# VH-VL binders against p39998r288to527: the designs that were tried, part 34

Target 1, 240 residues: p39998r288to527
Amino acid sequence: VQLLEMESITSEFFSINSAGLLENFAVNASFFLKQKLGGRARLRLQNSNPEPLVVILASDSNRSGAKALALGRHLCQTGHIRVITLFTCSQNELQDSMVKKQTDIYKKCGGKIVNSVSSLESAMETLNSPVEIVIDAMQGYDCTLSDLAGTSEVIESRIKSMISWCNKQRGSTKVWSLDIPNGFDAGSGMPDIFFSDRIEATGIICSGWPLIAINNLIANLPSLEDAVLIDIGIPQGAYS
Short names: E, the ipSAE of ESMFold2; O, the ipSAE of OpenDDE; V2, 0.75 times the mean of E and O plus 0.25 times the DockQ between their complexes.

## First folded at step 11 (VH-VL; framework fv_canakinumab)

Design q5 (at its last look DockQ between E and O 0.93; V2 from the best seeds 0.82)
Fold by OpenDDE, look of step 11:
Structure q5 (fold): chain C 240 residues (1-240), chain A 119 residues (1-119), chain B 107 residues (1-107)
Amino acid sequence: as target 1 above (240 residues)
Amino acid sequence: QVQLVESGGGVVQPGRSLRLSCAASGFTFSRYGMNWVRQAPGKGLEWVAIIWYDGSNKYYADSVKGRFTISRDNSKNTLYLQMNGLRAEDTAVYYCARDTFYGFAFDIWGQGTLVTVSS
Amino acid sequence: EIVLTQSPDFQSVTPKEKVTITCRASQSISEYLHWYQQKPDQSPKLLIKYASKSFSGVPSRFSGSGSGTDFTLTINSLEAEDAAAYYCHQSDSYPYTFGPGTKVDIK
């Protein structure tokens, strides 16, 4: 809610709209994650090893999904990183126009989309790239998993499958959640009482952090190792 | 345990051919660029060639270009170096070396195989 | 090709002394400079990658520094087991090249 207000202020008084902020997020967050993937030293075309693989778990109905796709675009557009995205719904059931737009651009930049966890696993076997990062971008700060899952039992099952897959990647893969790890309430940082499954995130990437949530997340998510606030270009005056 | 084991070295006359092999074990071979590095007796290290993880690209030192061919069989976890038109100056211990996970440096080396070119 | 030079060619050092080896590139190679140790009758071992990053398992007394054209390998408090040849290696561009090596002996 606070972030939405900040975005509104930024748009109204500073003429920086949500699309601009989203792009700023994607650029700066991608820079951050590229550093985590070995940085400029590793991420060059002359590398004789396969590109690292980043998997994105995204909603197709909220801002988190759009942000994730934009982030994915920036990660893969140079060819140094392979990116696969799996949506909470099928590709034919995209609900948000921004997600659709970002999806199209994402594809044009070399990003791949799979339709199921099974397809994802198959893709992983063929790509010969190690999965090093999973981006958890299903609920974000816009909604809860209960909100997403409540629309369909099929979607609920899919989300659970995605969470299960993600959590199985632990040990060799870092999981970065956008704004909030899925399965937690974005406002309080407490576990979602209406949805039992949770992403075991190792890091959080956010553009605005509720101070209340961080302490609760630390207390309730032992896997959490890091959190980064991304500068998305909100003017200081917007905070005053 | 991660290991590279070279084989195929021996004594050959100038102008002859020799094929070296490097057997990899203990890691996913298909995810690493592989190199050949040689060392003449009592001399320093000389990079010979590199092959991409999928064999899509190869680069050679000028000293061996046109004569040596690097290749790999990922299904067999094996790296090869076909050496044609061997010269006396090709006499060396030949090492296979794996790129680091991030690439560009060599973190795993075999024990080497000696190639002696003499008349 | 990028030519690497090393200094000194040879160094005889008393245990516990500090050893410094320099590697210079004929042109800038950014951070794509690596250091290897080779003991007699053994294969080379990676010590330092990307100019200053210690490889796993390498003793803390080994460190690397530099960027561009000038690089340094430092052995802080030389141990007897450190008697070896040390080579720098550039991977900035093909062909990859090695320095001529520095031999370190123990007095």
Scores: ipSAE 0.900, ipTM 0.959, lowest interface PAE 0.4, mean pLDDT 94
Fold by ESMFold2, look of step 11:
Structure q5 (fold): chain C 240 residues (1-240), chain A 119 residues (1-119), chain B 107 residues (1-107)
Amino acid sequence: as target 1 above (240 residues)
Amino acid sequence: QVQLVESGGGVVQPGRSLRLSCAASGFTFSRYGMNWVRQAPGKGLEWVAIIWYDGSNKYYADSVKGRFTISRDNSKNTLYLQMNGLRAEDTAVYYCARDTFYGFAFDIWGQGTLVTVSS
Amino acid sequence: EIVLTQSPDFQSVTPKEKVTITCRASQSISEYLHWYQQKPDQSPKLLIKYASKSFSGVPSRFSGSGSGTDFTLTINSLEAEDAAAYYCHQSDSYPYTFGPGTKVDIK
């Protein structure tokens, strides 16, 4: 709730729209993640090893899904990083206008989309790239997994399989959640009591504002190693 | 246990051919670029050739271009160096070397195999 | 072809003293310069990658610096086991090349 209010105030008072904030997030977050992948020393076309693979787990929402796809576009558009996205719903069922827009651009820039965990696993084998980063963008400040799962048992089962797949990767892969790890309450940072499955995130990418629940997340998420605040260009006067 | 083991070295006459092998174990061979590096007795290191992870690109030192061919068989986790038209100056210990995970440097080296070209 | 030169060719050094080895490239290679150690009758071992980044397990007394054409490997407080040959290697462009090596011995 807090982040949505700040974005609305910023748009009205400082003449900054949501598309501008989204693009600032994508640029700055992609730079941060590129450094985690070895930066310009590794990420160049002459490398005799395969490009690193980033997997995005995204929902059909402006707050998380649109950010994730814009980020994915910036990661893959230079050809140095391979990106595969799996949505919590079927790709052809996307309804959010910004998610659809960013998804179309993402695909044109070389991003890939799969429709199931089994398809994801098949694509990973075909690419023969190491999966080094999973971006968890299934939940945001404005939506819990209980909210997403409650709409259908098919979606709930799909989310659970995506969480299971992701948590099996942790030993060799870093998992970065956008804003709040799925399975946690955004206000308190405590596990969601209405949905038992949760991502064992190794890092959190905060967009614009510090996560106020960080101490509770540290206590309940022992895998957590790092948190970063990404500048999205919010003017100083918007902080309150 | 990450390991590279070269084989196929020996004594050959000038103008003859020899094929070196490098057996890889303990890592996903098909995800790494691979190199041959040689060292003449008492001398420094000389890079010989590279092959990309999928075999798509190969590059050679000028001293061996046209005579040596690097290849790989990812199903057998094996790197090869076919050496034709051998000369006395090709006498060296031949190492296979793996690119680092981020590439460009060599983090795993075999023990080397000696090739002697002598009449 | 990018030529790498190293200086000095040879050093004989008292234990606990500082050793400095330089590598110069005939043209800019950015940070694509790496350092290897080779002890007698052993395979080379990676010490420093990308000019200044220590490889896993390398003692902290080894450090690298430089960019472009001029690079330095430093061993602060030399240990007896550091007696070896040291090579720089560029991977900025094909063909890859090595420097001629610097032999470091204990006095």
Scores: ipSAE 0.655, ipTM 0.877, lowest interface PAE 1.2, mean pLDDT 86
ESMFold2 (binder alone), look of step 11: mean pLDDT 94; pTM 0.960

## First folded at step 12 (VH-VL; framework fv_canakinumab)

Design r1 (at its last look DockQ between E and O 0.89; V2 from the best seeds 0.83)
Fold by OpenDDE, look of step 12:
Structure r1 (fold): chain C 240 residues (1-240), chain A 119 residues (1-119), chain B 107 residues (1-107)
Amino acid sequence: as target 1 above (240 residues)
Amino acid sequence: QVQLVESGGGVVQPGRSLRLSCAASGFTFSRYGMNWVRQAPGKGLEWVAIIWYDGSNKYYADSVKGRFTISRDNSKNTLYLQMNGLRAEDTAVYYCARDSYWGFAFDIWGQGTLVTVSS
Amino acid sequence: EIVLTQSPDFQSVTPKEKVTITCRASQSISEYLHWYQQKPDQSPKLLIKYASKSFSGVPSRFSGSGSGTDFTLTINSLEAEDAAAYYCHQSDSYPYTFGPGTKVDIK
């Protein structure tokens, strides 16, 4: 994938490591989403209304998960936004070291984690905060849903439940996918033929993307309204 | 439809107490800060008080501080204003007003209830 | 408290004319200035929020501008139904305060 190559060049040739890129993504993406949530006008402690709720759907087996947790951290650290994260696996089953690290920091910043869609729904019932944004970070550009689901029937069932829940969030809730909506191929932008369920994303947050993939997504995902390229600090030379 | 309906207004003597209610419908009441705003006959608007969505915080105008108490019951979708030690200058139409979705502006108003304080 | 002033107090205008109402704050209130319309025997209605954002359902002839201490409500082409009192409101800090209001009549 072109993005992986760009990141590799960025690290090897320009000495900009993945941690730096991750943080840059989180900072700039959080700024973008905060503006969508009302910006400084709304997001202040003096507001008599409840904070908006952002829900993150993440996997521990790809870079998208780590990016999502970092993003979640930057969203909730000021206390102006409530963030809940649900993983494709149980919290105790996280395997990726970066995801674990980001998860720990995320928790320290006030982020919450639930272990099932049922728990998520229960949490939502107790909160006055409306769900305004869902961050879809289960797949990313590193893997496919088939790759994730193929490891366990339990994980497959969880993913399907998460997708179902996400797609039920309509109206005032926007769904932003990191790099690629779940159920689509990151390289081609075409529907994944090996997995029937797909996230009905309304927006895409990417750190770099082939134009061909974007065009195919637009053609195959009617719910898609917007796409934003986040500057994560990749030098121009890395694109050539 | 979204609406607010005030009640409890009437004629009272100075020094007496009165409790106003505001019934909310058509929206999730517990997700909005609520305000009282009053308007003396032939005069402008005066903000009276605000209460947080969960009742965790309250603020009052200096003119009513120590005499009025704003409260809410989210289970009943109702906003209250307890008015003690009423004065002639408290005579006004009292409106309940909802904070807008992003807060700070008042996007929904009731029709108001008249409070007259006279000897 | 933050004191809001409005100008003019009263304005009689011919239909289709442009109306400009100003609101000034005693100190900077950033963009936390809102405009309301109140017709006789009616409750106030929100017109403009956060200095320049039109509220849903408000005709396009209404617009707001300004930041800091000086704000303006503009009615580009006055309609007969626009006869009303107009109030600015600050929510930058407590206590919240309103301007004294501007009454607009139709000639």
Scores: ipSAE 0.901, ipTM 0.956, lowest interface PAE 0.4, mean pLDDT 94
Fold by ESMFold2, look of step 12:
Structure r1 (fold): chain C 240 residues (1-240), chain A 119 residues (1-119), chain B 107 residues (1-107)
Amino acid sequence: as target 1 above (240 residues)
Amino acid sequence: QVQLVESGGGVVQPGRSLRLSCAASGFTFSRYGMNWVRQAPGKGLEWVAIIWYDGSNKYYADSVKGRFTISRDNSKNTLYLQMNGLRAEDTAVYYCARDSYWGFAFDIWGQGTLVTVSS
Amino acid sequence: EIVLTQSPDFQSVTPKEKVTITCRASQSISEYLHWYQQKPDQSPKLLIKYASKSFSGVPSRFSGSGSGTDFTLTINSLEAEDAAAYYCHQSDSYPYTFGPGTKVDIK
């Protein structure tokens, strides 16, 4: 709630639109993740190993899905990182205009989209790339898992299968949630008692503002190793 | 554990051929670029060839280009070096070496197999 | 082809003393240089990757530095088991090349 108010104030007071903030997030978050993947030592021409694979789990939401697809675009556009996205709904059912826009650009930059966990697993075998990062962008700071599922048993089942797949990724795979891990209340940072499945995030990427509930997330998410605040270009005066 | 084991070395006459094998175990072979490196008796290391993880790209040292062929069979976890037109200067211990996880460095080496080319 | 040279060719060193080995490239290779140790009758082992990054399990007495054309491997306090040949290797461009090696013996 406070983050929504801050973004509105920033747009109004400094004439910085939400698309500009989205792009700043994508640029800076992609740089951060590239360093985690090895930076220039690894991400260069003539590497005889397969490119690293990043998997994005995204909702049809401007504040989570659109950020994730813009980030995915910046990751894959240099040609050294493979990116596959799986939405919480079918891609032909996308409604959010910014998610649609970012998805179109993402595909033009070489990003891939699959429509099921089984298709994701098939694509992973074909690419034979190690999955090193999963980006969880299913839930944002503005909604719960119940909000994402709505009344659809199909969408709820799909989200549960995506969470199950994500939590099976072990070893060196790192799971980075945008703002709040799927299955936690954004306001309190406590587990969502109305939806039992939760992403076991290893890191949190905060978009411009510190996550209010970080202390509760630390206490209730033992897999959590790190949190980072990504500068999205909000002027200092907007924090007044 | 992660292991590379070379085989197929021996004594051959100049002009003959040999095929070296390198058996990989303990890691996902199809996710790593693989190299051959040789060392003549009492001498230093010489890079020979590389093959990319999927077999799509191959590069060779000038000293062996046109005579040696690197290949891999990912279903058998095996790297190969076909050596044709062998010469005395090819006498060496031949190592297979794996690219590191981020690539470019050689983090796992086999024990080597000796190839002697003499009349 | 990028030629690597190493200096010195041979070094006999008292235990606990510092060892410095240099590698020079015939053209800039940025930081795409790696160091290997080869003990008698053994396969080479990776020590330092990308000029300065220690490989897993390598003792802290080993360090690397440099970029461009001039690179250094340092053994801060030589131990008896460090008697070996040391090779630099560039992976900036094909064909990959090694330096001629530096033999380090215990005095």
Scores: ipSAE 0.727, ipTM 0.900, lowest interface PAE 0.9, mean pLDDT 86
ESMFold2 (binder alone), look of step 12: mean pLDDT 94; pTM 0.959

Design r2 (at its last look DockQ between E and O 0.89; V2 from the best seeds 0.00; counts 0 for: pae E 3.1 > 2)
Fold by ESMFold2, look of step 12:
Structure r2 (fold): chain C 240 residues (1-240), chain A 119 residues (1-119), chain B 107 residues (1-107)
Amino acid sequence: as target 1 above (240 residues)
Amino acid sequence: QVQLVESGGGVVQPGRSLRLSCAASGFTFSSYGMNWVRQAPGKGLEWVAIIWSDGSNKYYADSVKGRFTISRDNSKNTLYLQMNGLRAEDTAVYYCARDSSSGSAFDIWGQGTLVTVSS
Amino acid sequence: EIVLTQSPDFQSVTPKEKVTITCRASQSISEYLHWYQQKPDQSPKLLIKYASKSFSGVPSRFSGSGSGTDFTLTINSLEAEDAAAYYCHQSDSYPYTFGPGTKVDIK
């Protein structure tokens, strides 16, 4: 809630639109994740090792899904990072205009989309490389996982399978949730009492203003190792 | 234990052929580019060839291009170097070396196998 | 082909003294330069990757610096076990090349 208000205030006061904030997030978050993947030393055409694989779990929502696909676009634009996205709904059921726009650009930049966990696993086997990063963008600060799941039994089942798949990833795989990990309330940082399946995030990428409920997240998310604040270009004056 | 072990070295006449093998263990072989590096007795290191992790790309030093062929069998965790038309100047210890996890630096080396080309 | 040169060819030094080895590339190789140590009758060992990043298990007395065409390996307080040959290696472009080596002996 606080992040939503701050972004709205910034847009009105400093003539910064939501598309500009989205792009700043995508650029800065992609830079951060590229460093986690080995940076310029690894991410080059002449590297004889397999390209890193990043999997994006995204919802059809402006806040989380659009940010995730814009981020995915920046990751795959270099041609040195393989990105696969799985949506919480079928790709042809996407309705959010910004998610659709970012998805179109993402595909043109070489990003891949699969429509099931089974298809995801098949694509991973073809690439013969382990997933190094999973980006969890199924829940944003403007809705809970239970809100998204409550739209249909099909979507609920799909989300549960995506969470199960994500939590089974091991080894060097890191799970980065955008803003708030799925299954947690953004205001309190406490678990969602109506939907027990939760992403076992190892890191949190915070957009703009820091996540206020971080202490409760630490207490209830033992997998959490790291949190980073991404500068999205909000002028310092907007905080006053 | 991550390990590379070369074999197939020996004494051979000029113009003949040898095939070197490098057995890999303790890591996912198919995830790494692999190199051959040689060192003539008393001399420095000379890069010979690389093969990419999936076998898709191969590159050679000019001194061996057209005579040596690098290959790999990922199902057997083995790197090979086929050396044809051997010359006295190919006399060296041949090392296999693994690209590091970020690539390009050689973080694991075998103990080497000696190839002597003499008449 | 990118030619690497090293200086000096040979250096005999007293224990605990500083050793400096330079590597110069015939064209810019950015940060794609690596340093190896080879002790007598042993395989080479990676010391420094990407000009300045220390490899796992390498003593802190070893450090690397430089970018572009000029690179330096430094041993701040030489130990007896550091007597070895030292090679730079570029991985900016194929064919990969090594420098000719620098031999470091203990006085």
Scores: ipSAE 0.407, ipTM 0.763, lowest interface PAE 3.1, mean pLDDT 85
Fold by OpenDDE, look of step 12:
Structure r2 (fold): chain C 240 residues (1-240), chain A 119 residues (1-119), chain B 107 residues (1-107)
Amino acid sequence: as target 1 above (240 residues)
Amino acid sequence: QVQLVESGGGVVQPGRSLRLSCAASGFTFSSYGMNWVRQAPGKGLEWVAIIWSDGSNKYYADSVKGRFTISRDNSKNTLYLQMNGLRAEDTAVYYCARDSSSGSAFDIWGQGTLVTVSS
Amino acid sequence: EIVLTQSPDFQSVTPKEKVTITCRASQSISEYLHWYQQKPDQSPKLLIKYASKSFSGVPSRFSGSGSGTDFTLTINSLEAEDAAAYYCHQSDSYPYTFGPGTKVDIK
C-alpha cells in the first residue's frame, strides 16, 4: 500500500517516526471533528446542553486502532466530548503494544470502553447525548475485514454486530472512516468480495490515501458525502 | 412540532409565591438546557435563570437570586419556576426559552405567561 | 455583569432601505452575541446566532457581523413585516444579558 511506503520513507529517510505521525494525525483530525461537533461555540463549560457523544469502532491494530484511540483521547481530554470505544475483540485480549499504550492514555483522559454492542447500547441509554459521530477504525488501510474475521468466529460475529449497529445509526449521526470504510479494499476502493458487510460511511478521514481509490469508493458507496485529508507531517519528498 | 407552553401566571400580592410551568413537546426535552426570560410591560428582555439539561447546574440573575428557583422534570417534559417573595418589579411576561443545539442562543420560545404583582 | 448597549434606540425607515443596528458590549464577548426579533404581542424570535450565523428560516436580508465588543445587525432591504424590536443577547458569561432593544418602524 502506498501509504505504508510513505510512512516507511518518512521514518527512514526523514527520521519522523510513527509516534510523531500518530500524534499529528490525532491533533489535526480532532480539530477537524471538533469543528463538525460545533466548535468552540458549543464545546465549552458554559454550555447547558449535554456533551456530544462520539463512538469509536476499533481493531487491535497499531495503525487503525492506535490512530483511533489517539484521536479519541484528543476528543475527550477536555471533557466537552464524551467518547466510547468498542473493539473487535475484548479489551483484555488486546495484543498490539501501541494500541494498549494508547488505550491506557485514552482511559486516563476520560475515554470509555465497552466490550459489546449490547454494553454500548446500555451505556448510551444512561447518557443524555445521542451519538453524533461514529469513527470507523476497524479496518484501516493495512488490513481487511477478512483478515480480522478470519482469526475467530467470535471476532467475525462482533465485527458484523458492530457494522450492523453503526449502519442503523441514522439522522444526525455521521460516520467517519479512518482511511477506508470497513468492507472496502483500501487499494482499489472496491467492495471487499470476501466480506459481505460494509460500513455505510458518510465521510473519510485519510492521511495520504491514493486518489485513485476515491473514485471507485464514491461509485460504490452512495452514503459518502465528504473526504478530508489530514496533514500528519509527511514530507513532500516521501510522496515521490 | 417543537413547542413550549407556559402556564401559572396571574395576579398576586407582594410577598406571595407563584409557580410557573413550561410544557415542552416535539423534541427531546432532556437534551436541552432551558431558560426563563421575562419582559416587563413596555420594557426589554431580561434573562432570569437557566438550568442544565440534566438539572445538574443552575444560574440566576442577581435580581431574582435567593427568591426564584428553576427546576425541571424531564420525565414530564416540564420546566418550572418557583417564585417566592414576589415584588412589584417582578411584574412581567415570563417566557421559557430553549437553548439551541449548539447552546447559548435561545431558538425556541413559548408564548409567555403574565405575572402581575400588585397590592 | 456584561452590559450591552444598542444604537439607535429607534428608527423610522422607508421600505427597501438598509437598516443597521449596533450592539456594544462592556467587555469582549468573542462571538457569543445573538440577535432576536420581537414583533408586537409576539414572542421573541432568534435571527442571528454567534454574531454572524443566520438561524434557520430567517430571510437572507438579515445578516450579522462583528466580534469582541462591537456587533452589527443589518437588514439589507427593509420589508414592511420587519417592523419590530430587535435585541442583542450575550452568552459569553453568566449572568446572560440583553441589550435595551432597538425599535424599527416603517414610514
Scores: ipSAE 0.796, ipTM 0.894, lowest interface PAE 0.5, mean pLDDT 94
ESMFold2 (binder alone), look of step 12: mean pLDDT 94; pTM 0.960

